# Designs tried in a protein design chat: VH-VL binders against o74379. Part 4

Target 1, 220 residues: o74379
Amino acid sequence: MSFQQRFARALDVGYKNFLSKDAVRNIFAYDNHLRGLVQKECKIHQTPYRVPSDLMVQSASDPARANLFNYSSQLVNHDFFFSGLISPERPSADADLGAINLKPGIDASFGSFGELKSQMVDVGNSVFGDGWLWLVYSPEKSLFSLLCTYNASNAFLWGTGFPKFRTNAIVPLLCVNLWQYAYLDDYGLNGKKMYITKWWDMINWTVVNNRFQATRIESL
Short names: E, the ipSAE of ESMFold2; O, the ipSAE of OpenDDE; V2, 0.75 times the mean of E and O plus 0.25 times the DockQ between their complexes.

## First folded at step 5 (VH-VL)

Design a24 (framework fv_ebrasodebart; at its last look DockQ between E and O 0.28; V2 from the best seeds 0.00; counts 0 for: pae O 2.2 > 2)
Fold by ESMFold2, look of step 6:
Formats: sequence, structure tokens, C-alpha cells
Structure a24 (fold): chain C 220 residues (1-220), chain A 123 residues (1-123), chain B 108 residues (1-108)
Amino acid sequence: as target 1 above (220 residues)
Amino acid sequence: QIQLVQSGAEVKKPGASVKVSCKASGYTFTYYGISWVRQAPGQGLEWMGWISAYNGNTNYAQKLQGRVTMTTDTSTSTAYMELRSLRSDDTAVYYCARGPRYYDFWSGYFDYWGQGTLVTVSS
Amino acid sequence: QAVLTQPPSVSVSPGQTASITCSGDKLGDKYAYWYQQKPGQSPVLVMYQDSKRPSGIPERFSASNSGNTATLTISGTQAMDEADYYCQAWDSSTAHVVFGGGTKLTVL
């Protein structure tokens, strides 16, 4: 299923108390525009067209294809962001079960979910310009932490030397889009803090927990 | 409890195809890939490829390119591996295994394995 | 070239330490993984990301990876450890998973 099809209800009604349907439609129109730009960049560089995540990895260390990286990385980030939101049709009670499972690790890393919220709002609001704020996990350190990335940078490739890395420093679990196009329509230029605060209420903690569980190994 | 349950043994003639299923349970299927590994009688493990249930990406061993197709059905948490134009040296036990993860589809490891499916290719 | 070389067999007495090597070009620049396979059974992951042990794998299993060689070490080897052991890595040049040829561990 296409990105548009997976989020058809959000395109129809928006996210109550967070993003209007017009704001969602504008973000998805930009996403579609970026897909066109990716196709053009693939032609320019004679790079076979593949899914955005593959193109992101292939172009990450190639300065001649910096535009391909930026466009494909942003498409990956859009998908990760929207996939982490409570859907417009479902109650937040499902998200609460994920938060309960994450609580020991969140408490150990931040003190509480309340402190995590406070840090995400404060750190996110302090980002001057466009970028992304991430919740990440280090399997090696057994710790959650926050990461800011600027422009189209992302947490998937942070601290790695793909494909020859020796360790995986972090795993992305959650992000919020801090580019102005994400919040300008509904919140204005001075409403970034309120946008992040409202976003917090939309986090699907079941999704975040599923992402976290994928970092774990159980014995047979 | 995490498990992968594969379809039963198959006997095929040279030139035919085989499709092996792998039903996953006990975890969220769409955050992982499913890898396929085969083992000829008395021999070692040979990687065939993997498919991501998250984004549908496939990665096939070069030796099998053009003869293998891997798919998933997320509604049933089932992965499929189809091998075409079978020949006698395709006789093996075929395993599915969980991995890679949603965040590292370009390198991974396999923490849970199916029970294996014997495919015998004989005239 | 994407080849992982293991000795065909290793024999140890019960209680002794077994070492199984896996050699490949610049293998220390890659993660190494280890699988145990008992006769008639599916492989089981016993070490991952060079030296990490999955939950439920006994502490007597350890591993290392540097230079061209990864090593699986089983201290205090028990009869139940008798199995085939495979190393695995990922070859970035071919984008392929590579398994070693396997090592039969015999506990006499």
C-alpha cells in the first residue's frame, strides 16, 4: 500500500487537536513533490530507482548525490513520523499499554515520562531552523536519549559508517517533524512549542514499544 | 511465544517450482524481515535472501537471482519463498528465519528459525 | 572475496575449553554472528554482534572478532554442546549474507 493510502483517514479528517486536514494534505503534497524530485535525481545520476530507504543509504556518503540523499531521507522521516501517530480512528488507550512497557527504561533514562515530555518540548523548541527531534535507544548502553538532526538528516544513519560499521550506536524509536511546513499552517511561526506539546498527545506508544522490542533478542 | 511454522515437505521434478510458507507468531511481523536459508543434505548453511515485511524490500543471493521470489502477507503474518526451474542440486532443507530489523535492513542476523521444509528434487 | 573459513572439526574432552575459528578478509571490520545446530534441528543463534550473548545462552559461551578472525569459545564444554557451529557475516561488496562452512564440535 502507498504512503497516501496508508493515511487516507488522516488526509480526510486530520488529527484531532493536533493537525487540521488541510495541514496534513499540504505535508503529503510536499511528500509527493519530493518523490518526483527523487525520480529526477535518479535519472540525473543514472541511479536505478528504488524505495526511498535504499536510495537514502546509497547516497549518504556521496557528495555528488547530496540532493538524492536529502529528498529520500526526508521521505523516510515522513513515513516514520506519521507511522508513530495515533490514527484518527483509534483511541489513545492502545498507546497507554506501550507506555507501561517502556516505563522502566524511560524512567532509568529520563526520570519519568513527564520529564521526557518536558525535555522533548524544550529541546524541540530550541531548534532554530528546520530539522527533526528523535527518541533513540542504544542497545549497547541500554539507554534511551534524545537526538536533534538538522534539515533532512536522520537518526537511522547517525554515528554509523555504512556499510562497514563495527557497532550500531543508536536505534530510532520516534521522531517529530520540526520543519516549518509541518506546523506553520495550524500554529504559525511562533507556535512551535504548542505544536510539539500537541504532538506529544498523539504519540502511539504501542508503535514506539514495538520498535523498541525489535532491538531485543530472546533465546529459543 | 515467538515461533515460525513452515509448510510441509515437498517432492518435485526438475523444472518445476516450489513455494514454501512461513507463518510467524508472537511478535509484530511488520517490524522485521524474513530470511531464507537452505541446507543441502550433509552440508552447510546457504543464504538465499530476505524480504522486509516493513517496506517490501527484497535482497536475493546472486546465485538465485531470477529463480527466486520472496513475498509476505501481512494480514496473516506469513512469508513465502518460491524457487523456480528446480534442479537436483536444489534438494535441501529450506529454513525461514526472523531478521533483519526495521532499522538495519542492509545487515542483520537471524534470532528465530522455522522448523525447516525438506524439498526433494528428483526425476 | 566473500568466504568465511572454519575448521571442519574440533574435539574436546568434557570440561575443557573449545575454540572454533572463523577466518575472512577483514572480518574484524564486520559483525560476526554464531549459530549452533544439533542433528535434525534448526540453527540457534548463540552469539551476535561479535561478542554479545542472547538471553538464555549459557555464560560459558563467549566470542571475539578482530583482524581476520572471529572466535567462538565454549568454556567448561558439556556433552550437550556437541553440534555444528556456523559463523556468519555480511559482505558489503556483494550485499550478501555469508556463512562459514561449519565446524563439528565433538565432546568425547
Scores: ipSAE 0.495, ipTM 0.755, lowest interface PAE 2.0, mean pLDDT 88
Fold by ESMFold2-Fast, scan of step 5:
Structure a24 (fold): chain C 220 residues (1-220), chain A 123 residues (1-123), chain B 108 residues (1-108)
Amino acid sequence: as target 1 above (220 residues)
Amino acid sequence: QIQLVQSGAEVKKPGASVKVSCKASGYTFTYYGISWVRQAPGQGLEWMGWISAYNGNTNYAQKLQGRVTMTTDTSTSTAYMELRSLRSDDTAVYYCARGPRYYDFWSGYFDYWGQGTLVTVSS
Amino acid sequence: QAVLTQPPSVSVSPGQTASITCSGDKLGDKYAYWYQQKPGQSPVLVMYQDSKRPSGIPERFSASNSGNTATLTISGTQAMDEADYYCQAWDSSTAHVVFGGGTKLTVL
């Protein structure tokens, strides 16, 4: 199933109290535009077309394919952002119930979900220019932390030399899109803090909890 | 206990198609990929491709492009691999294996394997 | 068609150290994985991320990966270790999994 099909409901109605229908449609139009750019870059570099996550990894260490990396990485980031949101019909999120296995670690790392929210709002609001804010987990350190990446960079490939040394480094659990195209229409240039505050209420904590569980299921 | 249980042996004629199932249990299905690896009699392991249960993304081996389709049904925690236009040299044991997690899709290793499904292609 | 080259066979006496190599261009820049397959059975992961051992795999199994060569080492080799061993890496240029051709370990 395509990206648009997986999030058709959001495309139809938006996210009440968070992103208008027009804002979602603009983000999806940009997503579709990026897919066209990916196809173009694949032809230019004689790279077989693959799904964006594969293209992102293939191009990550090749400066000659920087555009292919940027476009494919942004598509991966879009998918991860929308996959972390609750359905438009269910605007309330219950962090305590949905994040049952995540909660002890969040409390240990940040003090509480309320403190995590406060830090995400403050850190995200401090991002200068375009980027992404991530909640990440370090299995080695048993520590949750916040990571900012700029432009099309991502938490999937963050850390030491690629591709080796990244498998167990920083695991992305959640992200918010801090590019202007994500919040400008509904919140304006000075509304990034309110955008992140409203985004918090849309987090699907069951998804975040399940992502965290994937890091802990195996000793492998 | 993590288990991958595959469908039973198949005998097919050249030109037919075969669809092998792989039912997962004991873990959260949606956060792992399922890879397919085949082994012709007396030969080594050959990677066919994988599918992400997280988002349905697929990645197929170059030599099988156009003949293979991988799908998942998250409601039943089952992965499927369909191979079309069968030839006698497609005779092999087909394995499903638990592939990369949603965040390390570049690692490509397989920690748990199904029991295998023998597919025999003969006239 | 395989990027990874393994010797077809290795023979050792019981109690000796077996060494199985896997060679590929820039393999040390990738993670190497090792699988054991006994006749009629599914492969079993015995080493992951170059040198890490899954729970349940005996301590006599170890591995390394540097330059162009990954090596699986089995110290104090036992009759039960007789099997085919496959190395595996992920090829970032194609986003494809690559297996070595396999090595038959015989314990005489």
Scores: ipSAE 0.521, ipTM 0.794, lowest interface PAE 2.2, mean pLDDT 87
Fold by OpenDDE, look of step 6:
Structure a24 (fold): chain C 220 residues (1-220), chain A 123 residues (1-123), chain B 108 residues (1-108)
Amino acid sequence: as target 1 above (220 residues)
Amino acid sequence: QIQLVQSGAEVKKPGASVKVSCKASGYTFTYYGISWVRQAPGQGLEWMGWISAYNGNTNYAQKLQGRVTMTTDTSTSTAYMELRSLRSDDTAVYYCARGPRYYDFWSGYFDYWGQGTLVTVSS
Amino acid sequence: QAVLTQPPSVSVSPGQTASITCSGDKLGDKYAYWYQQKPGQSPVLVMYQDSKRPSGIPERFSASNSGNTATLTISGTQAMDEADYYCQAWDSSTAHVVFGGGTKLTVL
């Protein structure tokens, strides 16, 4: 299911026990607004319109195209965030905690999935301002870590604008949106912790596991 | 075992269209892209474009813009490449390859290749 | 538009070291990849991310990338190494993949 299809579906039903239809509609409206802004920036900079991921990479090292980067990066982050969630129509969060391939690394890195949850909730809640919290994997170290990025920055281009210049290559596996617009509608100004807690139950760990498995080829 | 199996050889007339299929197996289809590369007889490799099975994003070679369409069917783990308005210089072996992962972002490689599909365009 | 230039052919005797170069503007700032293609076969990835060797590729294969040139090195070249070799990189302006023209390695 494509990102747009997921959004379309969520517009009708919301994410049960996580985001209301109204919250999803608000996020969707913002996403569409960002798409419009990307198009505007492309015109300003005489850059052919491309998919957000290409525009993000292209503009990452150019201060003059900072807006293009921010808007395109935020779109990429949105896609990654929502693609990591269970189906909007799911009646309850089936926490597929303890994916077989993830468990050894998670235990080694955090002690347990429970500890990982606790840390993500606490770290996410402690973040001041807009940003994203990521679970990332280091193929070189064979360890998982938490990474917080601010504003529209992301873990894909973290450290350097291009993968080759990354001293410690990391691969994003999941993320949670910490922008206020993501949780204010349903949780309010003091509801950030609850928002992240509910988000945890919405994680599709099959997707996370598959993303992790995709990193294994580089270790061959 | 990871495999990409392509459809059989095609013979087409100039002006016609061809659609080549590439069935993937042995890995999670949606977390990799599929790239298409062709090779004219006795010539080198030419990149045609790629599609992300993750989100459906595509990028086509400039020279093929307007004539090529790449699609995926996640339910069958199959990628398709359609080339329209065929001409004699489109005669080549067409390869599908497992392309960049969802996080490669301009740093991907092609680690598994299909067996190739010969497309012959002749009057 | 990015262009990768390779010598059309390289010849070596068995046991000698073969070097195949791939030149491009600021290629050293990008990852280079190498593919081996034998007659009538599909290309095979032999090097990725400049110098990493996939599983199953012999240790006699190595590669480097700096400046404007990537180099594939085959030490102790064997008859079975006779093939066409292609370098590959991404164009940072178009997000397109670019292949070199290919190098025919002949083992005499």
Scores: ipSAE 0.667, ipTM 0.878, lowest interface PAE 0.8, mean pLDDT 92
ESMFold2 (binder alone), look of step 6: mean pLDDT 91; pTM 0.935
ESMFold2, look of step 8: ipSAE 0.491; ipTM 0.747
ESMFold2 (binder alone), look of step 8: mean pLDDT 90; pTM 0.932
OpenDDE, look of step 8: ipSAE 0.272; ipTM 0.773

Design a25 (framework fv_ebrasodebart)
Fold by ESMFold2-Fast, scan of step 5:
Structure a25 (fold): chain C 220 residues (1-220), chain A 123 residues (1-123), chain B 108 residues (1-108)
Amino acid sequence: as target 1 above (220 residues)
Amino acid sequence: QIQLVQSGAEVKKPGASVKVSCKASGYTFTSYGISWVRQAPGQGLEWMGWISAWNGNTNYAQKLQGRVTMTTDTSTSTAYMELRSLRSDDTAVYYCARGPRYYDFWSGYFDYWGQGTLVTVSS
Amino acid sequence: QAVLTQPPSVSVSPGQTASITCSGDKLGDKYAYWYQQKPGQSPVLVMYQDSKRPSGIPERFSASNSGNTATLTISGTQAMDEADYYCQAWDSSTAHVVFGGGTKLTVL
């Protein structure tokens, strides 16, 4: 299923108390523009068109395909961001129940969910320029932490891929889009802190919990 | 308890299509991808592609681009692999295998395997 | 296209140490994985992320990966260890999984 088909309701009504339908439409217009740029890069490099995640991984180690990487990575980041939000048509389960397997680890790493929220708001608000803020998990350290990536960079390829000797494998669980095109229309240039605060209320903790459970080694 | 169960053996004529199923149980289906690996008689392992059970994203081996399609049905925890325009050299045992996870594709390994499905292509 | 090269066969006497190599350009910069396949059976993961052993795999199995070569080592080799062994890594240029050609281990 296409990106627009999966999030069609958000295009129609927006996310109440978080992103207006006009803001969502602008983000999706940019997403569609990036897909056109990906097609152009695929023609330039004589590469068959593939889904963005495949193109991102394939181009990540090739400096000659830096544009293809940047465009594909940003599309992957969009998908991860929207997939972590409560759907306008399908509300999430109770947050406490949704986050049930996360709570012990979040408490150990940050002290509480309230402290995690405060740290995400403060760290995200301190980001200078465009980028993404991630909640990540390190299976090696059994710790949750916050990671900032800039421009189109992502947490998926951090410390887990090639070269494997990059420090510490991490697993992304959640992200917030900190590019100006995401918050400028609804929150203004000085409204990033409120944007992140409102984003927190839209987190689909069931999705985040399921992502975390996927990090467990069940029978190896 | 983790198990991948594949559909039964198939005999096809050249030019036909085959669709093999792989039913997963004992784990959260959407937390892992499913890879397909084939093995011609007396030959080594050949990776065909991968599908995310999370979002349906696929990555196909270059040699098979345009001939293979992978899908999932999350309601039944089943993955499917369809191979079209069959040739005699497509005769192989086709395996489904669990992994990699979407967010750690770089690690690219398979911890549990189905029992295999023999596909014979003969005239 | 990345290529992983394995010797086609390795023979050892019972109780001796078997070493199976897997060579590829800058393979040590990637994670290597090893699979065991017995006749008529599905492959079984025996080593993951270079040197880690899944639960249920005997401690006589060990592995390393550095430079251009990954090595699977089986100490005190037993008749039950007779199988084909495949190494595997990720190809960064295609985002594809690559298998070695396989090594038949014979315990004489």
Scores: ipSAE 0.006, ipTM 0.523, lowest interface PAE 10.2, mean pLDDT 84

Design a26 (framework fv_ebrasodebart)
Fold by ESMFold2-Fast, scan of step 5:
Structure a26 (fold): chain C 220 residues (1-220), chain A 123 residues (1-123), chain B 108 residues (1-108)
Amino acid sequence: as target 1 above (220 residues)
Amino acid sequence: QIQLVQSGAEVKKPGASVKVSCKASGYTFTSYGISWVRQAPGQGLEWMGWISAYNGRTNYAQKLQGRVTMTTDTSTSTAYMELRSLRSDDTAVYYCARGPRYYDFWSGYFDYWGQGTLVTVSS
Amino acid sequence: QAVLTQPPSVSVSPGQTASITCSGDKLGDKYAYWYQQKPGQSPVLVMYQDSKRPSGIPERFSASNSGNTATLTISGTQAMDEADYYCQAWDSSTAHVVFGGGTKLTVL
């Protein structure tokens, strides 16, 4: 299914107490614009049109395809952001049951889920300009950490805010969109703290837990 | 003005414990971690460990596991490092240093340092 | 266990460029940091994240990090630059901070 089809209900009704219908529409309009730009870049570089994640990986280290990378990376980030949220069809958060395999590691790395929330709010609020805040896991170190990426950058290829880490050593688990187009209409210019606080209540911890469990299987 | 001020010099016998303090000022104490680094006379720098002033989480150097404890007192903006079962080769100047932040541990650098505390271990 | 190797000493004449190296396996895959320590004083951060200079550090200080070697470069070296210099990186195998052995810079 297309990105718009997978999140059609959010486009219709928004996310109550988090993102208005108009804010979701604005994000989707930008997503559609990026898809048009990806198609144009694919024609320029004689590259077959593929899903954004494939295009992102294929263009990541090619300076001649920097535009294709920038556009496809943002599409991947949109998908990761929305797929980490509770569906509007599911009205209640079930963090205690969903995060069962995460809790020991979160407690060890941050002290508690409450402290992780506080640190994500503070870190995200301190981000200058447009970007993304990630919760990432290092299987090699058994350590959870926060990562900020800017503009079109992501945690799938760059890993941490340290571009020297091998990307396969860091696994993204959760992402919040900190571009102005995501929060400006609902929260205002100085509204990042409130936006991230409200975003926390919408996290689909079952999805985050499943992403974490996948790292266990792959590390074996 | 950001400043870290450490407690005074200590003389201890082998087998004793020492507790060094580091009082922070000029910044929000809970926003940064405190690292401890020691330097034996005429030798290089050796990292001992780090503590988050935000939540008290610690990470200790493997060589010191089991005999070092780091703590913080947020009400006084003070960090403490206690080293037990002292040996003569623990004679060193002990420094506290600010950083890294808990979520930014992979940065692993120290922007402000205390003046150092000489700990002498002799019979 | 990662090991960072520095030359024990480097000598330059006033006004010349000093080059201090720090070598370690795949060091270019890590961030390198540099500290200056004068006798009887605490270390001072002079370079962070490979090549960034803190406010208050003269523009004469620069640094790079690639392959197995990080380099601190001091152009137009002055007598006041005489000190021990330590490189630092993060050890990915132990999740610990590692310091180089230090280099004594002498300005003749």
Scores: ipSAE 0.000, ipTM 0.436, lowest interface PAE 15.2, mean pLDDT 82

Design a27 (framework fv_ebrasodebart)
Fold by ESMFold2-Fast, scan of step 5:
Structure a27 (fold): chain C 220 residues (1-220), chain A 123 residues (1-123), chain B 108 residues (1-108)
Amino acid sequence: as target 1 above (220 residues)
Amino acid sequence: QIQLVQSGAEVKKPGASVKVSCKASGYTFTSYGISWVRQAPGQGLEWMGWISAYNGNTNYAQKLQGRVTMTTDTSTSTAYMELRSLRSDDTAVYYCARGGYDILTGYYPFDYWGQGTLVTVSS
Amino acid sequence: QAVLTQPPSVSVSPGQTASITCSGDKLGDKYAYWYQQKPGQSPVLVMYQDSKRPSGIPERFSASNSGNTATLTISGTQAMDEADYYCQAWDSSTAHVVFGGGTKLTVL
């Protein structure tokens, strides 16, 4: 399934109390524009067209393909953002009990889910310009932490699949889109705190937990 | 404990398609990827691609792009590999193995292998 | 594309040390992996991340990886070690897995 097909309901109705359908449609229009730019860059550099995550990794260390990296990275970031949200088909008051498995680690790293929320709101609001805020996990340290990346940069290549690091230093579990095109229309320039606060209520903690469980692959 | 069991041998004509299954047991299926590796008679190992059992993301070898599709059914802990437009040089033993690359978790080696499925392509 | 080169065959006497090499450009900057395959059987992971041994693999198996060459070493080689051995690396810049051509180890 395409990106639009996987999130067709969100494109149709938006996310109640979080993102209007017009905001979702604007983000998806930008996503489609980026896919066209990716195809053009692939043709220019004689790079086979592949899924965005592969193109992102392949172009990451090549300055000649910086545009291909930026466009494909942003597509990966969009997918990760939307796939971490509760589907619009589900009631907004629906409790996600998948958070139970995350609680011990969140408590150890931040003190509580409430403290994590507070830190994400404050840290996210402090991001100057456009970027992304990530909840990440370090398997080696058994530590959850927050990471900010700017423009189209991402947490995936921060010590994981990037050739320079050769290690799984951190694994992204969750992100929020802090580009102005994501929040400006619904929240305004001074509404970033409220945007992040409303985003928090839409987090699919079952998805976050499934991502966390994937990091717990046992040694051989 | 941990086991990957593949479907039985197939004989196909050139131009046909084949779909091989790989049923996993003894571990949390969605925590690991499944890779596909083939071996032509008397030849070495050739990587075909992998699929994440968590999110369904796939990565295929360039020479097979457009002819191969990998899928999973998490309710039955089963991975599938379909190869289309078969040629005589696709005759090989096809293996599934636990492991591969996922952008989320990084690279994991092929630590458990299925028993192999012989696919013979002949007129 | 990345290529891993192995000698097609290596022969040793029982009890001697077998050495199987795997050469590739800047291979030491990547993790190397080794698989053993006996006739009619599936491959078995015998070494991972250059020098680590999975549970159940005998201590006589060891490996190294530096510069352009990874080496699998089997000390006190036994008849049961007779098999094809494949090296393998993952290149994150191309997102490709590459296998060496394989080495047939014969114990004379």
Scores: ipSAE 0.361, ipTM 0.727, lowest interface PAE 3.2, mean pLDDT 87

Design a28 (framework fv_ebrasodebart)
Fold by ESMFold2-Fast, scan of step 5:
Structure a28 (fold): chain C 220 residues (1-220), chain A 123 residues (1-123), chain B 108 residues (1-108)
Amino acid sequence: as target 1 above (220 residues)
Amino acid sequence: QIQLVQSGAEVKKPGASVKVSCKASGYTFTSYGISWVRQAPGQGLEWMGWISAYNGNTNYAQKLQGRVTMTTDTSTSTAYMELRSLRSDDTAVYYCARGGYDFLTGYRPFDYWGQGTLVTVSS
Amino acid sequence: QAVLTQPPSVSVSPGQTASITCSGDKLGDKYAYWYQQKPGQSPVLVMYQDSKRPSGIPERFSASNSGNTATLTISGTQAMDEADYYCQAWDSSTAHVVFGGGTKLTVL
């Protein structure tokens, strides 16, 4: 399924108490615009059109394809953001049950889920300009932490070093979109703190837990 | 015990389609991707593509782009590979294997393999 | 397109050291992997991330990867090691997996 098809209900009704349907429509309109820009960049660089995540990885080490990287990275970030939210139609999973494998690590890294929430609200509110706030996990350090990236940058390719992509030093588990187009309509310029607070209530902890489980498979 | 069990041998005519299944057990299906690798009689290994069981993202070999589709069914822990417009040179043993590249977790080697499915394409 | 070149065959006497090479442009900048395949059987991972050995693979298997060449080394080669060996790499620029053509190891 396409991005729009996978999130068709959100496009139709929005996310109650978090993002209006008009805000979702504006974000999806921007997403569609970026897809057109990706197609244009693929023609310019003689690169076959592929899934945005493949284009992002392929262009990441090529300065000549910086635009293709930025556009495809932003599309991947959109997908990661929306796939981390509870469905508009369905009740949220029990947060404690959903986060069952995360809880010991979150408690060790932040003290509690309440402390994590407070830190995400404060850190996210402090982001100047446009960007993304990530909860990330380092398998080697067994440590959860927060990471800010700016513009279209992402946590997926962070800290890969040389040779690039040999290992993912950190693995993103969830993110919140801190570009003005995400919150301006519903929250205003001074409403970023409330936006992040409302976003917290929409987190699909089952998805976050499954992403965390995927990080724990590096043993042969 | 980790196992990948594939569907049985198929005989197809040129122009037909084939869909091979790969049933996973003994691990969390959604934590790994599944890769498909084929081997023509007496020839080497040829990578066809991979699918993430976590998010359904796919990456196909250039030569097969447009003819291959990979899917997963999380409820049955099963991966599928469908190859269309079959030609005689598609005759091969088709393997599924746990592993592949996911931009989220990085590259995973092919650490467990299915038993293989012989697909014969003949007139 | 990335190409990995292996010798088609290598012969060794029992107890001797076998070396199987895999050559590719800047292969040392990528991780190399090695698979063993016996007749009628599925491949088995024998080395991963250049030089790491999975549990269950004997210590006599070792590997390296630098420059343009990855090498699988089997010390004290035994009859049971007779098989086809495939090297494999993942190319980040294409997000594609590539296999070498395979090497038939004969223990005579």
Scores: ipSAE 0.327, ipTM 0.717, lowest interface PAE 3.6, mean pLDDT 87

Design a29 (framework fv_ebrasodebart)
Fold by ESMFold2-Fast, scan of step 5:
Structure a29 (fold): chain C 220 residues (1-220), chain A 123 residues (1-123), chain B 108 residues (1-108)
Amino acid sequence: as target 1 above (220 residues)
Amino acid sequence: QIQLVQSGAEVKKPGASVKVSCKASGYTFTSYGISWVRQAPGQGLEWMGWISAYNGNTNYAQKLQGRVTMTTDTSTSTAYMELRSLRSDDTAVYYCARGGYDIWTGYRPFDYWGQGTLVTVSS
Amino acid sequence: QAVLTQPPSVSVSPGQTASITCSGDKLGDKYAYWYQQKPGQSPVLVMYQDSKRPSGIPERFSASNSGNTATLTISGTQAMDEADYYCQAWDSSTAHVVFGGGTKLTVL
């Protein structure tokens, strides 16, 4: 399924108490615009059209394809953001099961879920300009931490090997879209803290836990 | 227990197609990718491609572009690999394995493997 | 296409240390992985991300990866370690997985 098909209900009704249907539609309109820009960049660079994640990886270290990277990366970031949210079709109580499994690690890294929330609100509000805030996990350190990336940059290619593509040093588990097009309509310029606070209530911790468990090999 | 169970051996004529299944159990199917790796008799491991069980995104080995299609059925936790226009040199044991490159988690090694499916292509 | 080169065979006596190499251009800039395959069986992951062991793999297995060469080391080699060993890396330039040709370890 396309990106729009996978999130059709969100386009129809929005995310109650978090993001209006008009805000969701504006984000998706921008997503579609970016897909058109990706097609244009693929023609310019004589690159076969691929799914955005493939194009992002292929263009990541080539300054001549910076536009292709930026557009593709932003599309990947959109997908990761929306797939971390509780679907409008699904009760929020199911998401709490994942939080139970994450609690020992979150407690060790941040002190509590409440402290993680507080830090995400404060760190996210401190992001100057447009970007993304990520919750990441380091299997080597057994440590959860926060990472900020700016503009269309992402946590998927961050690691000791980036830009050399030595990945898996950190694994992104969750992100929040801190571009103005995501929050201005519903929250205003001074409402970023409330946006992040409301986003927190929409986190699908079962998805976050599944992502975390996927970083584990038997020995972890 | 985590298990990947593959369909049974196939004998095909050159030019035919084969579709191998891989049924996963014991984990959240949509959280991991499935890679396909083949091994010709007496030879080494050759990566064919991977598929995301979450969104169906695929990446295929250059040598197999245009001949291979990978799909998933999330309702049955099953991955499929179809290889078309079979040649004698496609004779191999075909493995599914959990892992490969997944944009959501980065690259993961092949930590669980199916038992293998022997595909014999002969005239 | 990136190529990983392994010696076709390595022989050791029981209790000896076996060393299996895997060579590729700038391999040390990538993570290396190792798989063990016994006759008629599926491969088994024995080392991941250069030097880490999955649960259930004996401590006598260790590995390194630096420059152009990754090395799998088996100390106190036992008859049960006799198998084919494959190195593997992920090549981000092609977004493809690459395997070495494999090394047959004989313990006699």
Scores: ipSAE 0.254, ipTM 0.698, lowest interface PAE 4.6, mean pLDDT 87

